# Designs tried in a protein design chat: VHH binders against Chemotaxis protein methyltransferase (cheR). Part 14

Target 1, 268 residues: Chemotaxis protein methyltransferase (cheR), of Halobacterium salinarum (b0r4j5)
Amino acid sequence: MTDFQTLLEFIETETGFATSYYDESYLDRRVSARMRRRGVEEYAGYLTLLEEDDDDERAELLDTLSVNVTEFFRDEKVWTALRDVLLELADTVRSIDIWSAACADGREPYSLAMLALDAGLDPRNVSILATDIDEDALARARAGRYESTRTADISDQLGFLDNPQEYVDREGDRAFVVNDRVKDLVTFERHDLITGDPKSGFDLVACRNVCIYIDKQYKLPILDTVSKSLREGGHLVLGQTETLPGEVKERFEAEDPRIRIYSRVADT
Key: E = the ipSAE of ESMFold2; O = the ipSAE of OpenDDE; V2 = 0.75 times the mean of E and O plus 0.25 times the DockQ between their complexes.

## First folded at step 4 (VHH)

Design t7 (from b1, 19 letters changed; framework vhh_3k1k_2)
Fold by ESMFold2-Fast, scan of step 4:
Structure t7 (fold): chain B 268 residues (1-268), chain A 121 residues (1-121)
Amino acid sequence: as target 1 above (268 residues)
Amino acid sequence: QVQLVESGGALVQPGGSLRLSCAASGFTFSNYYMRWYRQAPGKEREWVAGISYDSGDTSYEDSVKGRFTISRDDARNTVYLQMNSLKPEDTAVYYCATYDRWGSEDYFDYWGQGTQVTVSS
């Protein structure tokens, strides 16, 4: 066993975080970020900090390992295409049911809600279920309060919309609060994409940038779960560098494969 | 400690070529997305090019597309920027940066010292 694998086993055993589910490259990047902040260069030295729980390092590491970093309208070209998808769905179904899977702190489901409102859809006919395994992320999502940082300007991100002031309220220079008009479209719930049951009947499922963090052996279970949650003719959107595994790709077709939006194919 | 060291900057004439190198240490280089940025005097630092850890995905800012090529050599822990058909507006200090695949704030705070590229007659 390497020092890195010893460290990962300690994390899983002592904190309950399922390191065995995650891609080792992802884990190494996140662990290395904490090591840098603690001024430690070796895994064995970092393990000592975790064993002692020095300055609450276990809690800090867990926050770092959580897939909580997102932005509003991440990959703007995809959101331009999603607007067309929502307009097509509004013409096709009475009520649009959307699932934002692994929604983290809520920026993706709120982006979907704001996009629907900005496209002129009737809010009574749009329902967004947003799920994540992390209860702390869901608590932040329900609060709907976000702050700009040196590297992430929320005002710039919301500039994708023509009138972002209709959907968020500003608190001082850097803080933004999603208003009730947007929040009313979204329901937050805990769900584990690896061990949880599939859902059903969704018109659109967003499962973006999840499989890049998770070990490849769990990619098929995750994508099988989200594919089974879609109706015939429903849409799946993945992250830009994510692909459908061969076992599920025959269930889908893509109008433009570069943007990772797929349509569930009718069974023959 | 993560360390990034750029080299290869020089004075060249318009239409010339340069290859920049960035030597990385203090992290498992092959697991990381790598980027090149540049900063001209009095301007904000801007993204130039990026390459995924498996070299399967590369991306470029529009003004350098077709002229610049990013590549990596994981055996040497080095990322390269091949710059062809250089223009005066390419004059800047060039920086490499390491960040996770999606530009996470957790990783995008590591910059090298930079290497100066000047394109003039």
Scores: ipSAE 0.000, ipTM 0.159, lowest interface PAE 14.9, mean pLDDT 81

Design t8 (from b1, 19 letters changed; framework vhh_7xy4_2)
Fold by ESMFold2-Fast, scan of step 4:
Structure t8 (fold): chain B 268 residues (1-268), chain A 121 residues (1-121)
Amino acid sequence: as target 1 above (268 residues)
Amino acid sequence: QLQLVESGGGLVQPGGSLRLSCAASGFTFSNYYMAWVRQPHGKGLEYIATISYDSGDTYYSDSVKGRFTISRDNAKNTLYLQMNSLKPEDTAMYYCATYDRWGSEDYFDYKGQGTQVTVSS
């Protein structure tokens, strides 16, 4: 066993973070970033810091390893197309059920909720289930508090909406809190996309930019799970650089192949 | 293995322009936010600019806003920095990096020797 593999095994065993699910190159980049910050050049030395939990290093590493693949309205062209999907669903079904799978800290499901409200949909007719394997990410999502940084301006991201001031409350210059109007549309639950059971009957499933961090062997199980969770005629949205594996591809038609929005078709 | 190779630096007079390039390999370039950072001789690293994986979002440090433009060509796995109205204060070694969107600048990966930019008359 390499020192790196020993370190990953320690992380999974001691923190519960499922390192075995993730791409090793992704994990190595995140671990190396923490090592640089702590001034440690070798994995064995970093393992010592984690064993001793020196300066809360376990918590710092978990923050670094947590998948945060969303910003509000990530890939704006997709969200323009999703607005049309939501309007179509509002004309087709009485209640729209949405699943934001691997929702991380909640920016994606809150973007979906805000988009629905901003498009004029009746909030009584929209329900968003948001799931992630990481309980710490879900805790941040439930809090719904986000801060702008030098490299991520939340005001700019929310500028995609016609009336962003209706959905968030400002706290000082850089902090935003998603208000109850938006939060009331979203329910957060823990769910493992790899080993958990599929859900059912969703009109829209968003599973975006999660597979780019996950080991290749788990991509088919993840996409199989989300595809089985859609009703016939429901929509799947992937990340821009993600593709459907051949085993799942026949279950879908590409509504816009450039935007990665797909419609679930009958398998017969 | 992830590699980033910077080029395009050189000596230029104040008010001049340079275009830096970064050739990326060993990872799916189009899946990553990318950044330019610089380090003046004997000083710490300075963040310059970040670009989203699809070019939809760009961010700049106050010191370069309006003068520098970050861009990328995902088909060529190449990141660019167009530098206009160069000042002596822009003299530094320039590095391209994969950007940790949720982390600090200490989370950037530097894979090359960088490319030296010298602004002097």
Scores: ipSAE 0.000, ipTM 0.222, lowest interface PAE 11.7, mean pLDDT 82

## First folded at step 5 (VHH; framework vhh_8fcz_2)

Design m1 (at its last look DockQ between E and O 0.11; V2 from the best seeds 0.00; counts 0 for: pae O 6.8 > 2, unsure alone 63.6 < 65, placed apart)
Fold by ESMFold2, look of step 5:
Structure m1 (fold): chain B 268 residues (1-268), chain A 121 residues (1-121)
Amino acid sequence: as target 1 above (268 residues)
Amino acid sequence: QVQLVESGGGLVQPGGSLRLSCAASGFTFSNYQMNWVRQPPGKGLEWVSGISYDSGDTTYADSVEGRFTIIRDNDKKMVYLQMTSLKTEDTAVYYCATYDRWGSEDYFDYEGQGTQVTVSS
């Protein structure tokens, strides 16, 4: 047992964070980031710091280890703007086709479905395709069951809606289950954004939480696929910190660059 | 091995200006978006600004929009944050960062010690 493994066992025992389920290099990067911030260069020294009941450092470590890939209604100002987009689409197209690209565990496509219902759209005219490459994530997404954790409160995430109980059922103290009314709008499918066939005809595409876009050799193919999937005038929404490289930005007009919603322009 | 070295912080009065620098090495700098993030006293990290790999697009947190400018130089492997109209709320340790391929688009991977910016009268 190495000093690092001893540290991981301590973390799991004292905090309940299941370090044994994560890749060790992932954990090492996160633990080392905290060690660097505290000026500690050895795992044994960091373990001693944590053992001395430093509640502040234990909390900071847990926050660093707990990367929340998705949440319901992430960045509420975007969702306020998306409500207006959905209402405009309902007035201008017969059927609204939405794609949640790289949907992870499904919170984004379910947020879109709940938003459409909450805005009063006819569910017969809304279809949401949700895709990801990770079949285990898709299985969790189809189940639509989410539990609050120490670092992620599902009830807070759903607070964007006035009446979230219309869309999710509470199961015990921590669990929330998306009901069938919401699930009926969403179809889950495996799709590889880099190598998969382009999709087409969508009125709105959400392309957030794309785990493989950091190098331009991956980001450009993904954005090309997303661009081609939209009808002219269709809407793209990105994560609030994401940029569109100049090589692809010319395909879009910003509706509001502060909220990262764009319209697909015609090819020249 | 990724190395990010921040500099240019200091003490300024409200309304003042500072320019932060970040020297990058150990990766193909021109392939990645670069970001500035900060940690205010007693708070968690918050994202400040990002710039695309080709400088074709920039984005800013609402709290700094219009006051901060992110700039990069791919030949020198440098990213900068020009800060103006500084407020006491801007007091923080500032880090430059990339995204980690294992996390969400909002997960930031940073290696440096950061540079302290203190805005007080």
Scores: ipSAE 0.375, ipTM 0.745, lowest interface PAE 2.8, mean pLDDT 82
Fold by OpenDDE, look of step 5:
Structure m1 (fold): chain B 268 residues (1-268), chain A 121 residues (1-121)
Amino acid sequence: as target 1 above (268 residues)
Amino acid sequence: QVQLVESGGGLVQPGGSLRLSCAASGFTFSNYQMNWVRQPPGKGLEWVSGISYDSGDTTYADSVEGRFTIIRDNDKKMVYLQMTSLKTEDTAVYYCATYDRWGSEDYFDYEGQGTQVTVSS
């Protein structure tokens, strides 16, 4: 095992970051960039630094490795379009079933819930399943508590809504807690998109938090899973940098490819 | 071998402009959509802009919409990012990335080290 592989194994084991799912060359470039910032030249030296974890280096490394998609209503044009999708669904189905796949700390599923409520939908007819492989992320999501930082203003993120106070409670100057009205729409479950079983019957699947640098061999299983989980005519929304693998393109029709919204077509 | 090399970064004042360049090689450039992504200090990568293989479609993150313009030159195998009205929050290392228009290749990762953009008074 190389020093780099040893480092990756440590990262996966100690931080929960699934390094094995990512392209190794990508990880190497990102890790090396972080090492340079810390003035470390060798992987073994960086491993030692991470083991000591002075100055929260593990957190910084994870931020370096991850695609940052943990925001309320990230990309407003997408959420504006999703509002229309929800309104259309409300006219066509009795109950709307939504799946937020790879939901991370829960901001996406809560955004979906808030969006539904803001659009005037009956909460009794909306159900959101939020899944992630990371139990710690799910724990944070279930708590539904978020804090503004110098680089992330929760109030600004929630500015997409006209009356965000209807959906979150303030806790001090920087903290926001999603209220029960919103939480009641969302159920959290641990799920592995790569190895887990497909689900079924969803009207909308959001899979916007998949890293573009995840190893290609795992991207197809993920999209296979989510495509099978959608009903005919259901909607898929991907991340802005995501594309449908060629192998599953025939399962979808593009609604707005610029913002990565697709419709599930009938199987042939 | 796929290569993507970024350049054009620098230090600018708020409100200033900067033009980034990405030189591509090792693949059929005109078959791929091109993207710009960036990594702010202490944050992960975030998508900035994309342009279709034939320049027929462009898209932008909300944070840069109206300020940034992505363009490409298929003959020169170049993609550019014209940045205007720069803000301090635009400070980041910028990278270019691509994916196959046919979906056969999910993404080609950048080979370069990116280019540093610093917006500061």
Scores: ipSAE 0.024, ipTM 0.282, lowest interface PAE 6.8, mean pLDDT 86
ESMFold2 (binder alone), look of step 5: mean pLDDT 78; pTM 0.792

Design m2 (from a6 with T59D; at its last look DockQ between E and O 0.06; V2 from the best seeds 0.00; counts 0 for: pae E 14.1 > 2, unsure alone 61.3 < 65, grease 25.2 > 24.2, off the site)
Fold by OpenDDE, look of step 5:
Structure m2 (fold): chain B 268 residues (1-268), chain A 122 residues (1-122)
Amino acid sequence: as target 1 above (268 residues)
Amino acid sequence: QVQLVESGGGLVQPGGSLRLSCAASGFTFSNYQMNWVRQPPGKGLEWVSGISYDSGDTDYADSVEGRFTIIRDNDKKMVYLQMTSLKTEDTAVYYCATYDRWGSEYDYFDYEGQGTQVTVSS
């Protein structure tokens, strides 16, 4: 067993992170990056560091390995723009249908719901479908309970809103629960973006938090699916570092390419 | 083997300027978006700027918008970060970073360099 494999075994055993389920090369890159940040060059040295009950480091490592796929209102400029999108939709359609694809632990769809409510939209006219392939993630999402960590302060994330207390209840110093007012707007469903059928009729599709574990070869099938799920004139919002593949680029017009918001154009 | 090597960091006074460089190798550089991220002392990694594979799109964190400029040279396989009007809060280790797989808004990248220290102090 290599020093790296020994390290992975330790991580899995001591932290519960299922290293065995991930590509070893991926884990190596992530772990190595974290090691560099700690000034450690050797896997054995890093293992020693972790064994010395450095809980802070273990937490940071898990944060590195566990892709924080979603945050509340990540990238405020995007969400400011989305507010405008929602307001525009409210003036043009009777009911706004939103799809949060790859919603992970649910922070994105709940952010969308909060945004709609904060913008003064009638909750009866807003429906958000949130999907993910991971049932465990969906279970967490349905619970709608989140805890601040060393690297992620939920209160700070919700700071985008003027009155976040209208949408979440505090449980202790670090825990937050999304209230029913927000939850009522969101429905969760298991869906595979790669192999699953396209949906239809959505006014807005958010696909910002697709797991970096997904091989880039599957990008096209995913975007094909979401593009087909949008109505003509509907809006697509992608992740900060995402671009449209050439194969589907003609299906969209850029609204604000800098923040990855696009409009679905008519098929030719 | 993918390699990213940052350089150009240093000590500057508030209001000063620095230009960071990142030399990339071991992958098809022109096919990947490139990013700058930074880690302030005692804080987590934060995204700073990104540039598309063809330089068509650039983006910046709110905290650096209007002060920083990201540039790439696909022929030289280089990414640059021109920093102006530097503030004390810009003090951090800066990393060049990219994804191996399809990524979105993650703070952690598949590939990043050793980093270069930027210190803004009077």
Scores: ipSAE 0.000, ipTM 0.234, lowest interface PAE 12.3, mean pLDDT 86
Fold by ESMFold2, look of step 5:
Structure m2 (fold): chain B 268 residues (1-268), chain A 122 residues (1-122)
Amino acid sequence: as target 1 above (268 residues)
Amino acid sequence: QVQLVESGGGLVQPGGSLRLSCAASGFTFSNYQMNWVRQPPGKGLEWVSGISYDSGDTDYADSVEGRFTIIRDNDKKMVYLQMTSLKTEDTAVYYCATYDRWGSEYDYFDYEGQGTQVTVSS
């Protein structure tokens, strides 16, 4: 048992954060970032710091482990292709049902909503379900307020859109608030992709950049559930660094494998 | 497909020199700060050095300052770490790492490579 594994067992036992679901390299990066901030070079020393009942550091660690870094229109080439998918769906189905699985702080489902509006779709015919396990992230998502940082320019992220001012209001130099036109398309709900009930009947499912954090043994169950949530001919979009496991891959036909958009093929 | 591929590691004597390379692909390299981090045996990741997107600013951990030099080549999408006066304490797996322009407020890196082993021993 390494000192790192001992630390992970402590975190899981004492905080309830399910470290066993996550890729160890991902966890190590997040833990090491906290260790650097505290000036601690060794896992055993960090464990001692956590054991000293320092609620500030335990809380900071949990916050760091729970953060999913996202941006509006992440990986813009995918979003150019998604515009075409939405236009195709508008021509082929009366009501477009979209699921943003593991939506984090809401930028992905809001990007989907903005894209649909920007492409000229009738908002009465578009419904986006956005889910995540993290209730604090969902609270931020429902608020729909985002601030630019030194290294993250919200205005630049929104530059993908033709007229971003139609969807987002500025508050000063740094804050951007998603308006009610966009919020009205999105419903937020807590859902655990690993243990939660499967869904069904969606025309488009986005499950992007969540599997990069998950231990590989859980990737197949997550993607199996996500793939089953699509109707025949529905579209799945993954993050650009993510792959379909072999068993699930046979259920899909790639539209362009470089942009990770897939179509669900008939079961037979 | 974002990839960071480190190379140039190996076995070297104390006081020796070594040059690590990191080849980047699948993202707009010139928009990102680049960093070297390392994981010594039995320890967590520690930051070694960083370089701004335009090479205008470099920074180093106290333990390597004066001995290591970080360099980037945006045209070739490469980052280098020139290491001199190596010590046994520099033994580690070295990774290049990046913040994208949306970087986290939690002091972590968005992408890391596969790593290259540096072993400093007599």
Scores: ipSAE 0.000, ipTM 0.210, lowest interface PAE 14.1, mean pLDDT 81
ESMFold2 (binder alone), look of step 5: mean pLDDT 78; pTM 0.795

Design m3 (from a6 with R101E; at its last look DockQ between E and O 0.21; V2 from the best seeds 0.00; counts 0 for: pae O 9.5 > 2, unsure alone 61.7 < 65, grease 25.9 > 24.2)
Fold by ESMFold2, look of step 5:
Structure m3 (fold): chain B 268 residues (1-268), chain A 122 residues (1-122)
Amino acid sequence: as target 1 above (268 residues)
Amino acid sequence: QVQLVESGGGLVQPGGSLRLSCAASGFTFSNYQMNWVRQPPGKGLEWVSGISYDSGDTTYADSVEGRFTIIRDNDKKMVYLQMTSLKTEDTAVYYCATYDEWGSEYDYFDYEGQGTQVTVSS
């Protein structure tokens, strides 16, 4: 067993991050990035650092291992189409149940909530479940506070909305805090897409920018879970770079060939 | 050792066509989505197209939709990019990759080869 494999087993055992589900080259790039920041050149030395957990290195490593990339209203053309989906649902169901299946630090579920409010939906009839396996990301998501950086301007991300001040408050010139009007629509829960309890009855599931890094032997079970969570006629949205393999695609009908939005069709 | 070998680039006039090839080895090719990414002169990498492991689904960047077609052959461990109606803006080094995390947070692609140069100029 290599020092790297020993390190990966430690990470999985001690943190619950399922390193065995990911390509080792992907994991090595992210582990090596942390090792460089800590000035450690050997995996065995890094393992010792993780065992001691100095300066929250376990938490920093988990953040780096995350495959979720978030920004508000990522891929704006999708959000224009999602507005139409929400308006259609408001006409056809009494209450709209939405699942953000790997929500990271919460920008996706908050974007869904803001979109619903901006479209004029009754907030009493919209419920968004937002899940992730990373408890630290969920803690940041619940806080709903985001800071602009040199390369990531929160104000620009919110530019999809005409009046973002209705949904977020500014704190100085770089920080934005999602207000209670938006937060009230979203419930955050820890959930493992591979091993967690099954879900059902959703009208819309966002599973965006999650599945592009995982081997098909794990991707198929995740997509099966997502497929079963939707009611017949419910909607699935994927990220622009993600594909829906042919083995699963038969459960769906494409709503727009250029937009990664699908409708769940009847089961066999 | 994982290897990706791109080929088929060259100098082409606007409106022309090219077909890029990528030969993959050293990993279980049929388990992974394959992608094309490109790096225009003096700019970062941008994602171009992706194809599911079973060819059941494809997806494209807006800038190439309708002009480029991604194809794979799992038996030969090959992925191709058929490019038509080429524009000067398509000038770039093209790479194939199994993972693509384009955005402000990442500047790497797993399994990158040397790439193949496409130059569209008159």
Scores: ipSAE 0.449, ipTM 0.765, lowest interface PAE 2.2, mean pLDDT 83
Fold by OpenDDE, look of step 5:
Structure m3 (fold): chain B 268 residues (1-268), chain A 122 residues (1-122)
Amino acid sequence: as target 1 above (268 residues)
Amino acid sequence: QVQLVESGGGLVQPGGSLRLSCAASGFTFSNYQMNWVRQPPGKGLEWVSGISYDSGDTTYADSVEGRFTIIRDNDKKMVYLQMTSLKTEDTAVYYCATYDEWGSEYDYFDYEGQGTQVTVSS
């Protein structure tokens, strides 16, 4: 067993992160990146660091290894644009159907729900499906409870909204719970974007949290799936650092390529 | 081995301009989005700008939109940041950075250089 594999085994055993389910090359890149930030050059040295019960480092490592939706309203310019999208949809369709794909811990779909409510949309006319392959993430999402950390202040994140207290309840100094008004707009479902069937009829699909641990070869199937799930004229919002593969570009027109918002065009 | 080497930083007055350069090596440059990030004194890293692998898309932080321009040369494996109308709050160490194949929405970069100091002061 290599030093790296020993490290992975430790991580899985001690943190519960299922390293065995991830591409080893991906894990190596991510772990190495974290090691660089900590000034550690050798895997064995990093393992020693982790063994010293550095809970902070373990937490940071887990954040590094997983792509988590751990922030409300990340990239305000995107969400400002999404507000406009929702308002436009409200004027053009009877009911708005939104899909938050790879929703992780649920902050994205809840942000979408909050955004809709904040924009004055009738909650009866907005439905958000949130899916993820990870049942544990979905469980966290369904709970809708989040805590501020040293690096993430939930209150600051929710500052995008004028009255965030309308959408979340505080539990103590650091905990926030999404209230039922918001939760009622969101339904959670397990779904595999790679192997699962496309959905249909969505007005907006958010696919901003495409896990970087997914092999590059699966990018196209994922985007094929989400593109098929959009109605003609529907909107796709991708992650800030993501682009459409050439194979699916023809299915979309860029609304604002800078913030990765696209419109689904009619199939030819 | 992935290497990113930044240059072009310096001391400028408010309203001035600087052009940063980043030389990349050790990876297939044209397959990766390139980014500039910066670390102001006493603060964490913040994303500044990004450019797609084919230069088709550019993105900017709100704080620099309209003032900064990111460009890349895939043949030379270079990325540049043209900074204009510089402000005191632009003072920071600037880093060239790139993501893994998929990139990251959370401003976590797999690779970054040693940085170049930009100081905007009267």
Scores: ipSAE 0.006, ipTM 0.306, lowest interface PAE 9.5, mean pLDDT 85
ESMFold2 (binder alone), look of step 5: mean pLDDT 78; pTM 0.792

